VH-VL binders against c7peq0. Designs and how they scored, part 19

Target 1, 252 residues: c7peq0
Amino acid sequence: MHNKIYNSFIDRKAKGIKSFAVLIDPDKVNPADIADLAAKCTAAKVDYIFLGGSLVITNHLDECVQQFKTLCDIPVVLFPGSPSQVSRYADALLYLSVISGRNPELLIGQHVLSAPAVKKSGLEVISTGYVLIDGGAPTTVSYISNTTPIPSDKDDIAMCTAMAGEMLGMKVVFMDAGSGARKPITESMISRVASQVSAPIIVGGGIRDAEKAYLNCKAGADIIVVGNAIEKETSLIKEMADAVHAAAPVLK
Key: E = the ipSAE of ESMFold2; O = the ipSAE of OpenDDE; V2 = 0.75 times the mean of E and O plus 0.25 times the DockQ between their complexes.

## First folded at step 4 (VH-VL)

Design b5 (framework fv_roconkibart; at its last look DockQ between E and O 0.01; V2 from the best seeds 0.00; counts 0 for: pae E 17.8 > 2, placed apart)
Fold by ESMFold2, look of step 4:
Structure b5 (fold): chain C 252 residues (1-252), chain A 121 residues (1-121), chain B 112 residues (1-112)
Amino acid sequence: as target 1 above (252 residues)
Amino acid sequence: QVQLVQSGAEVKKPGASVKVSCKASGYTFTSYYMNWMRQAPGQGLEWMGWINPSGGSTTYARKFQGRVTFTLDTSISTAYMELSRLRSDDTAVYYCARDWGYDSSGYFDYWGQGTLVTVSS
Amino acid sequence: DVVMTQSPLSLPVTLGQPASISCRSSQSLLHSEGKTYLHWYLQKPGQSPQLLIYEVSNRFSGVPDRFSGSGSGTDFTLKISRVEAEDVGVYYCQQYDNLPLTFGQGTKLEIK
């Protein structure tokens, strides 16, 4: 089965079914906590585990992937801070191009250098247009990427950026306010982007409660990604997952 | 002609460390993972881990985590394996092996000649 | 860890006769891409291992066609149609599907 993870994004979007992804940063997670975290994600019916971050400064990604794959059946999708940060044992890779920025290294430069290793990994590779949105404060991503986020009130710029990404061949759009965002992406911006792209839309950054996760889904997000809030309080996993899943039409 | 040439045999006391080198030739060193295996006398093969020469990322088998370190010197196409706090049961032949890097095939197509490390008091 | 179990561990064979080595994994090695990363190596006396068969059934370059591999899921077989003197050594199956990478215990093939 090629494209198993991408096809799940497409099939769920076509049916209006919303997905919840928990983002785990391998630099911040304690290996001793992974078993409990995997159990909580399974119990909450989390749809995906996204593994990675904007700044990975340790080299234990493979161990982290292996632990989750051993401990649960939830698909593990890599969200790398660099295209070369891959693990052969994950289910898929979000192959990110920072299309909101003007840094040629993050647009395509690093991808050219990493492509042989990505191909060798055997992973399902999902072309992803990464759209960084201003979250009200500088973030690690904005510092490291040397990019200016799209202003939070410029809905049409975000929309045109996502449209262009889709036309250029991106299969997924990832709208992200970044780690440490003071405010999440507005429902208005999500709606504007969703009205103009058919690709699955992942939304993350600054989502702190179940109500915002629900409202983002109603605005047109297909996949909600939460990391920071869950890092601080893992009991939110169930609450967030329930809210995201409740935004889908009732299937009978 | 792809070739991996390892450093010579070593005799060590328990508690010491050993560093084995593996010099590669005949291919683009940075395009292929380098793996390390060991084989105790009369025993089978055991994978110790690998290093990605693009970026230097390492993965160690859990049994060796905390005692083994893989490093590279790309200027001379050489990989190194250092094993610390040696015990008598670390006596083995240590092998480097190239991981085939095309078309997502994971297999060890070229092996070094092996380096015998003897740990005895 | 994925345990690879070979049988037999010792295989005396008459020159010119067939030989068969079994390898069983503790879990399925079928990859989502439809490939199976199960490999066979031969370690001749005093030498380092050498690749014989990759991905279940593909002979590596220079390997005689008397060697063949088969199997799927958890059960795999290496066959030698007519054993020659140069085939003496220890045969290992190896999985490359899950970390840590693991080998079978080895099958020592020797001429009677």
Scores: ipSAE 0.000, ipTM 0.443, lowest interface PAE 17.8, mean pLDDT 86
Fold by OpenDDE, look of step 4:
Structure b5 (fold): chain C 252 residues (1-252), chain A 121 residues (1-121), chain B 112 residues (1-112)
Amino acid sequence: as target 1 above (252 residues)
Amino acid sequence: QVQLVQSGAEVKKPGASVKVSCKASGYTFTSYYMNWMRQAPGQGLEWMGWINPSGGSTTYARKFQGRVTFTLDTSISTAYMELSRLRSDDTAVYYCARDWGYDSSGYFDYWGQGTLVTVSS
Amino acid sequence: DVVMTQSPLSLPVTLGQPASISCRSSQSLLHSEGKTYLHWYLQKPGQSPQLLIYEVSNRFSGVPDRFSGSGSGTDFTLKISRVEAEDVGVYYCQQYDNLPLTFGQGTKLEIK
């Protein structure tokens, strides 16, 4: 019960199935558009809806979660940028530790503060090693936390970071170039990480087309997360989903 | 330390089937793909395919599709390779090898000792 | 299929002298963003293959530093700075970039 979403990650990975997740910011999404988005996601066979933002300005998380849960059967996974971004109505919570940085607050400090609320929520909690990669522009997380992302060309650093996260017991590795990234994570880096990590690998940031999504999957990503691109053009949801789903655990 | 121990030599007649086992130890069996190769006498190495011990997904080389089957017994960390409709040109040493990595990022870091399969009338 | 071509196929070497093996692929093994999946194995007489070099130039654990790998695109080289008796065997290059996975023909290193 409390491992349903994580088990789905593991099961799909084991089967060589690649997954597509749509990232929705509750503060940016218009409630009037949620029905349409839900329908498009359903039609495209989106595997997960990730809800969250780096900076929560409004308190509409519960409403947004409930709305999606009502409109579709796609699992809703919280991708919080802060401890306050918790809703008991979601299916799971990615409990993010920014392991690419050296800010103790993002490693454990905020978790200590949020732990009672998270526990009380009854949510499935998925310990997640969050690896911030330089996307060519400062991210909100980087700016707020004053953390330095891993350079985009330092595959070994990313690999070692992910390895450490996994060995520390984190169940999922999330590699993120950040919202509005100019440069998405390279396939080289993804492959390097994937070669050393057995945990599901989530990749996001700067993915703008189906080809990149596909190539990231081929490189070793298990779950592709896209937000910004689909906000501008919802028609990309299907194209990207199809590309991700077409990716197999085979070589070029 | 990582070890792959294969079953003993086999002698088979044409048309028969052979099943070779590969028992793994020293690592988490389900965390690494297992590949199968063969080597005819005096010849080079030929890749047959791989299996993911986590879930059992398989990929076979086209040459062996429909004639080879990879299976698992995860409870004893053992992979199996069954080759059916044997021919004389199937005579070879068969190897299992651990694949370090997933998808397109792997190499064979540890090998079994090999299993000689002889097909003769 | 990606064809791996090694040269020479036979390599007699005097002890203490250097050796060099070439491996060429029928197509570039360079991944879209810089990863190259070319590996080298050694099969000693009567033994199973063992990994020497992975990803063009990385020595596997326990492999002496007299072994080195280099190359890019379609051309790769394995070098032994000073050949020792224990280096006798057949060397294989292997590509892990395209299915089916393929090996070179092998290069038999012998001591003169």
Scores: ipSAE 0.000, ipTM 0.481, lowest interface PAE 13.7, mean pLDDT 90
ESMFold2 (binder alone), look of step 4: mean pLDDT 92; pTM 0.942

Design b6 (framework fv_inotuzumab; at its last look DockQ between E and O 0.01; V2 from the best seeds 0.00; counts 0 for: pae O 12.0 > 2, placed apart)
Fold by OpenDDE, look of step 4:
Structure b6 (fold): chain C 252 residues (1-252), chain A 121 residues (1-121), chain B 112 residues (1-112)
Amino acid sequence: as target 1 above (252 residues)
Amino acid sequence: EVQLVQSGAEVKKPGASVKVSCKASGYTFTSYYIHWVRQAPGQGLEWIGWINPSGGSTTYRRKFQGRVTMTADTSTSTVYMELSSLRSEDTAVYYCARDWGYDSYGYFDYWGQGTLVTVSS
Amino acid sequence: DVQVTQSPSSLSASVGDRVTITCRSSQSLLHSEGKTYLSWYLHKPGKAPQLLIYEVSNRFSGVPDRFSGSGSGTDFTLTISSLQPEDFATYYCQQYDNLPLTFGQGTKVEIK
């Protein structure tokens, strides 16, 4: 099962299937609400649960992972903001390198420190090029990472960054406008990146409605990640999931 | 000179499909997105979606999801917009329009002359 | 969706008059690095729309100097300094900062 999640990414992409991921912060989610969330996600045929946050204040990651694993069959993928956000109970870990920035700690430094623990966890590790895009407002990710995001209108920079990541061996490209982004990533940028990158493309940040999710998919995103919008209104899960799943593949 | 020439007027019954063509000339066909915009009688302009002739990627307005299909034929430099399950409210003049440039969406520097599609029982 | 509202919906003017059309968006159209994604079009019945202005104030090639665009954030203006006979038409503003792309409802400039 060591590459089960990654293989699912690749397989779905190859088939032109678009995927919807719900992002849940273990520190923000009420344990009492997890059952309801899991049920809604299942009903909406959510493809992945992404667990993680930029700040881990409490050590409830394991519990959260276990609850979801108990309540539904949706793969749980760790989306960590720090090396400490690792749980052996998850199905996979997105091992993020912030390739949009020039902070050596986020490029490789923290990875060196976390590598033994990650290896010990036995998790499927998916090398991920994390591309932070300007969302029009300061986000927790930008603040914590202390990196300058790629301007939202610089499609070529995003493209080159993603290309470099892929050529360096990163298996997945994650384009993120950050939690609470005022402006989500543009379809032109997604399209530009998708035109030059074969790796699965994950897009998140500032997606507030089903139409945007759909449009991102049509532009070339393979996986759409939504957190904030769902956190505020769980009824959007079904609507967004349906939109993503309805998105047609790019004609080749 | 950049030109977009569209197919002629269409009359369709409800439930039918219509396919409008837009032939581009005077520029590199695959270098620019083509958009479709319509105008119902007495109403404003409504964006439908776009196609990237290079690779055939499309983006549709949610309202038209499941009913609209845009395609491009590079051999003839022609873009097509097909709208299915036609309704009376689909009666409009349909325009194709060229986006300003590569990897962009936004404003349109050249437009087709328009194609009237009438949906009536 | 970003709503774009024009004012007025119609106006009557004479040749030589200064004409001003306003466009307001439901949210700021300011993008990165100071770019603002608003365009203006001229549309005559039975003809293809024509681009006049892009990025608020840039005239498209071949557009006469009498046409100018201004504004920032959410408020924009198209000005015709001296209306010519060929300028009687419907004008549309359009935002392209966010999808879906949206147009104003149009402003019809009629002969007085």
Scores: ipSAE 0.005, ipTM 0.477, lowest interface PAE 12.0, mean pLDDT 90
Fold by ESMFold2, look of step 4:
Structure b6 (fold): chain C 252 residues (1-252), chain A 121 residues (1-121), chain B 112 residues (1-112)
Amino acid sequence: as target 1 above (252 residues)
Amino acid sequence: EVQLVQSGAEVKKPGASVKVSCKASGYTFTSYYIHWVRQAPGQGLEWIGWINPSGGSTTYRRKFQGRVTMTADTSTSTVYMELSSLRSEDTAVYYCARDWGYDSYGYFDYWGQGTLVTVSS
Amino acid sequence: DVQVTQSPSSLSASVGDRVTITCRSSQSLLHSEGKTYLSWYLHKPGKAPQLLIYEVSNRFSGVPDRFSGSGSGTDFTLTISSLQPEDFATYYCQQYDNLPLTFGQGTKVEIK
């Protein structure tokens, strides 16, 4: 059971198989709707459920994890919670450092506070370099992080940031335009980062339709994360999952 | 002293519903989850689901989804489990059980005395 | 679902005997920090189940020292070092490593 989720990222990347993750904010999801959401994700063959957001109440997080784990077989992957919050039924934790910013609390400070609880949890911990990209409007993550996102056309800055994160030991790169972004991350930027890092690349923020999800995969994203568009229209789950999965290599 | 006291035995016809109560005392009611577990005659123990009494959040085992409803009344420190569309195979002793809501979820330190539900025509 | 299977289904023993019951999980219950989430219960007809052991080997408050648990990975045991008259009951293992929570089918310990 060590590194099961991380190994799935690596194995799928090696095979060129793209993954679709649904991001669920435990503070926004109605508990009564979780059974239907789990069923829709299962029917669409969603690869991961990501639980978390910029502001998370830890009691709701643990309850959401337990509900999804009893309702479906989809792996549940956490964003960092409070230093003391533990949901041991989750499959893994993305241990995010906001490497695109210069806020010491989000680079390492919160990790110092949370590390004892994270270790005690027994969760698989996946070190993740979080790269915030300008999405054309202020976002919750931009405000909370008190960081300036990387400009949307500065591909080399995003690439160098991701390279540095990988060289410092981060196992995954998470490129995010932020919840509520007006524009998603460009395919050019994704391609530039993908050309220079071996780590799995998660891309999220501002992805509103299946075509953009597909194009991001073709550009080199390994895992597509969608939250906001699906919160507004759960019928998109199947369309986006199908598009992401169709970006897999075609065997000859 | 922690106590979970359940309502009395019930006899129901197939297709009916049953509502079993579990009154908690001796601890802070909203700090612990309450689970329901049943045992059919001659069978082992089967987990049904849980409720968080604080917010009323529930999780049900897949086979019971759509037939079971759990609720909590914090003013009386009582949880309820309602099972609908009863079948003869639902004949069992139903237990409520307490789960500590932090650090180590999923084992049950205190149990109710059990409620026999008999489903017969 | 993670299944746990007990062996034997029943056994006969005398007061003072050493009794062992095994529980096998369909998959490993090991976590990265070494904790394993398996519990044992004692159940008598007409009574509520009683917790004996949690986290493989930790005795619950008030459980006599004659009860001990051990094991790792997929294989676990409950041992009663010197069986007492009050110990004739059905014993269940339960995994709480994964949801849904699941119990073994039970092991009935009867007087010989």
Scores: ipSAE 0.005, ipTM 0.580, lowest interface PAE 10.2, mean pLDDT 86
ESMFold2 (binder alone), look of step 4: mean pLDDT 91; pTM 0.933

Design b7 (framework fv_inotuzumab; at its last look DockQ between E and O 0.01; V2 from the best seeds 0.00; counts 0 for: pae O 14.5 > 2, placed apart)
Fold by OpenDDE, look of step 4:
Structure b7 (fold): chain C 252 residues (1-252), chain A 121 residues (1-121), chain B 112 residues (1-112)
Amino acid sequence: as target 1 above (252 residues)
Amino acid sequence: EVQLVQSGAEVKKPGASVKVSCKASGYTFTSYYIHWVRQAPGQGLEWIGWINPSGGSTTYRRKFQGRVTMTADTSTSTVYMELSSLRSEDTAVYYCARDWGYDSSGYFDYWGQGTLVTVSS
Amino acid sequence: DVQVTQSPSSLSASVGDRVTITCRSSQSLLHSEGKTYLSWYLHKPGKAPQLLIYEVSNRFSGVPDRFSGSGSGTDFTLTISSLQPEDFATYYCQQYDDLPLTFGQGTKVEIK
């Protein structure tokens, strides 16, 4: 199995390099806009394209992946909300376990069902501890999963959750306030988590400006994921990417 | 008793760097974030950033990006704030302050006595 | 950035007077968890600032009862019920709901 994407996470983290990922929902993106988006991402030196959504209504994942792979050289990483969001054309799959919740289906149940297909796909599989944080608004993920997010001010709970995930062998920690979050994850929480885990930390949800992205990086985030903000204003891609790339390394 | 004791006053030329220390005592050093705040003459308080002594993670205000470096020495329970490329507008009293980390982050229950940094030609 | 503005910038009062200082934020400081992140400090020249109030209305340990905080959303008030000689100082409100952390411009309480 390939480990190119995961190795890139680790390598960049080790060097103190921060990464910017653009989140694209295959069901929401207009195929006609993908070329322009890919160009902007390339120009901004976006590090990763994350593809996925909480709900997959249409089967456009393969097409979307193929388009991006054709139009740019940016690694395409699947960020699936369900087992059906798998494409063999991607560079890697974040295999998410919702460790912030107590839903057995999201901890292991869905993984058991999807495992054969995922294995067959030949994708690089990156075991990911998904940590849902309260963003001040109900998210699709919280609603569908029927999981309670970690309160935004409970840094220790987030920390312990991430620690547990890492100790269970998860390779990446993904802290997410969810799509449409009113409040992004606090820097204090990120810092607290980062102080106790060695795994790459991905942070997403509610990031609306370059300053927040930068501060999250400074707090300890290794990869910043932005979706909604750039959907509304694509000009933010460069600003955010630049801010992330300018962020100083965090001491460990 | 919780105490934060800062280093003495500094006089620097423009373009130079200054490193201010803040020694903490009376509590578990790694359990609380330390913030830095400054006050220019005749002005209000301005937040600079914070450091988590546990692991050394930092968060800086964007304004100070590229110029400020915070570090922590657990062996001496001391936090340092280094500001480079000093300008006249950096003349201020610099304070370290402890964050009430167990309840919520972002407010300061104990402060250092302050360190005057003067930047002049 | 969240802006916090105090009123007044300065005031003159006598010992025993009731003093009220207001602080207004550019946005609601109500956090998703129901807490409001606003603090008050007392600062005398040449001394370390001192925490008075956190989360709008909670007195820090050792702070006299004459100090009280109130407010919600974007409007906050620090009240000194009976001004004492040691209370002449500059007072600052501070929000910690969002980064960067920001302070009010200060209110100087002077002897009348």
Scores: ipSAE 0.000, ipTM 0.467, lowest interface PAE 14.5, mean pLDDT 90
Fold by ESMFold2, look of step 4:
Structure b7 (fold): chain C 252 residues (1-252), chain A 121 residues (1-121), chain B 112 residues (1-112)
Amino acid sequence: as target 1 above (252 residues)
Amino acid sequence: EVQLVQSGAEVKKPGASVKVSCKASGYTFTSYYIHWVRQAPGQGLEWIGWINPSGGSTTYRRKFQGRVTMTADTSTSTVYMELSSLRSEDTAVYYCARDWGYDSSGYFDYWGQGTLVTVSS
Amino acid sequence: DVQVTQSPSSLSASVGDRVTITCRSSQSLLHSEGKTYLSWYLHKPGKAPQLLIYEVSNRFSGVPDRFSGSGSGTDFTLTISSLQPEDFATYYCQQYDDLPLTFGQGTKVEIK
């Protein structure tokens, strides 16, 4: 079954069903706690596990993928800090181009180098336009990427960036305030982008409570990604998932 | 010549534990995953899980989670599988098997001779 | 879990016969790159299983040319072109596309 994960994104969007993804950084998660985390995600009916971070060591990534795949049935989607970070047992790879920036290495340069390894991996590859939005503080991704985030009050710049990405063939738009963001992306910006793109929209960074997750879905986000808040309090998983699912009829 | 040599047959009572060894030779021990597969009498083959001997990381089939522990001793090139809280349905021949690829590939080129574990009251 | 089902469960054949065994998976074993992750094993009682075929059709080192594999998607076949006395055994297919790894229930090939 080719494109199983991408097809789930577009099918759920077409049905108005919102999705909740838990982002796990394999360099930060305690391996001993993965079983409990998988159980909490399963009980909360989390739709996707995103694995990745800005600086991920390949061996730890593989181990995390393998553990989640055997402990639960939730799809595991790679969100790597580098396009060459792959694991065969993952369900898909978000092949990110940082289209909001002007760093040629993150636009296409790393992809040229990684393409043979990505192809050899056999993974489903999902072309993803990554749009970094200013979250009120320097973030790991802004530092590592050496990119200037789109200002949080420049809705039309974010919208035009996403439109251009879609026109150039990106299948998914990922709007991200970054790990460590002081504030999440505004509902106004999400609405502006959603009004102009048909691609599934992933929104993450700085989302700390269920109400914001719900409101982002109502504004037009298709997939909500939460990492930092859950690292601090895993019991929040159910509350967040419930809010995202309540934003539209949930039928899988 | 790649060789996997397992420990001898075991007879155990319900509730006990068993620890089966698998000694590898003829290749670089830390470069290949070791899987465990069992076959109950009259049944087919059932995958239990694997261990990466390099760092000792493990992945277990959900059915065995909480009852199985796999370890590796790189100094002796030996993998161990311990199954606890034994039940009569755990009676089986247990095989260790080498994963073909340098990374996890998922199929098995060389197998141990098997270890019969019998669980009886 | 991905289930693989073999057919037939047993068969009787004579030396020299052409034998075919089928394996059907509950979902496609085709990865996005186009690789298909299915293997075949031979198993005799009291002995270790032996790898015959990997990636649908690739013969493992030392496996005689009479063994061949074919198929795609969900449907796969192991063929023994001319059965030899040492080929009377139980044959298993195994998928390694997804975790957990799973085996077919086996096909016993017996002498007539």
Scores: ipSAE 0.012, ipTM 0.636, lowest interface PAE 8.5, mean pLDDT 87
ESMFold2 (binder alone), look of step 4: mean pLDDT 92; pTM 0.930

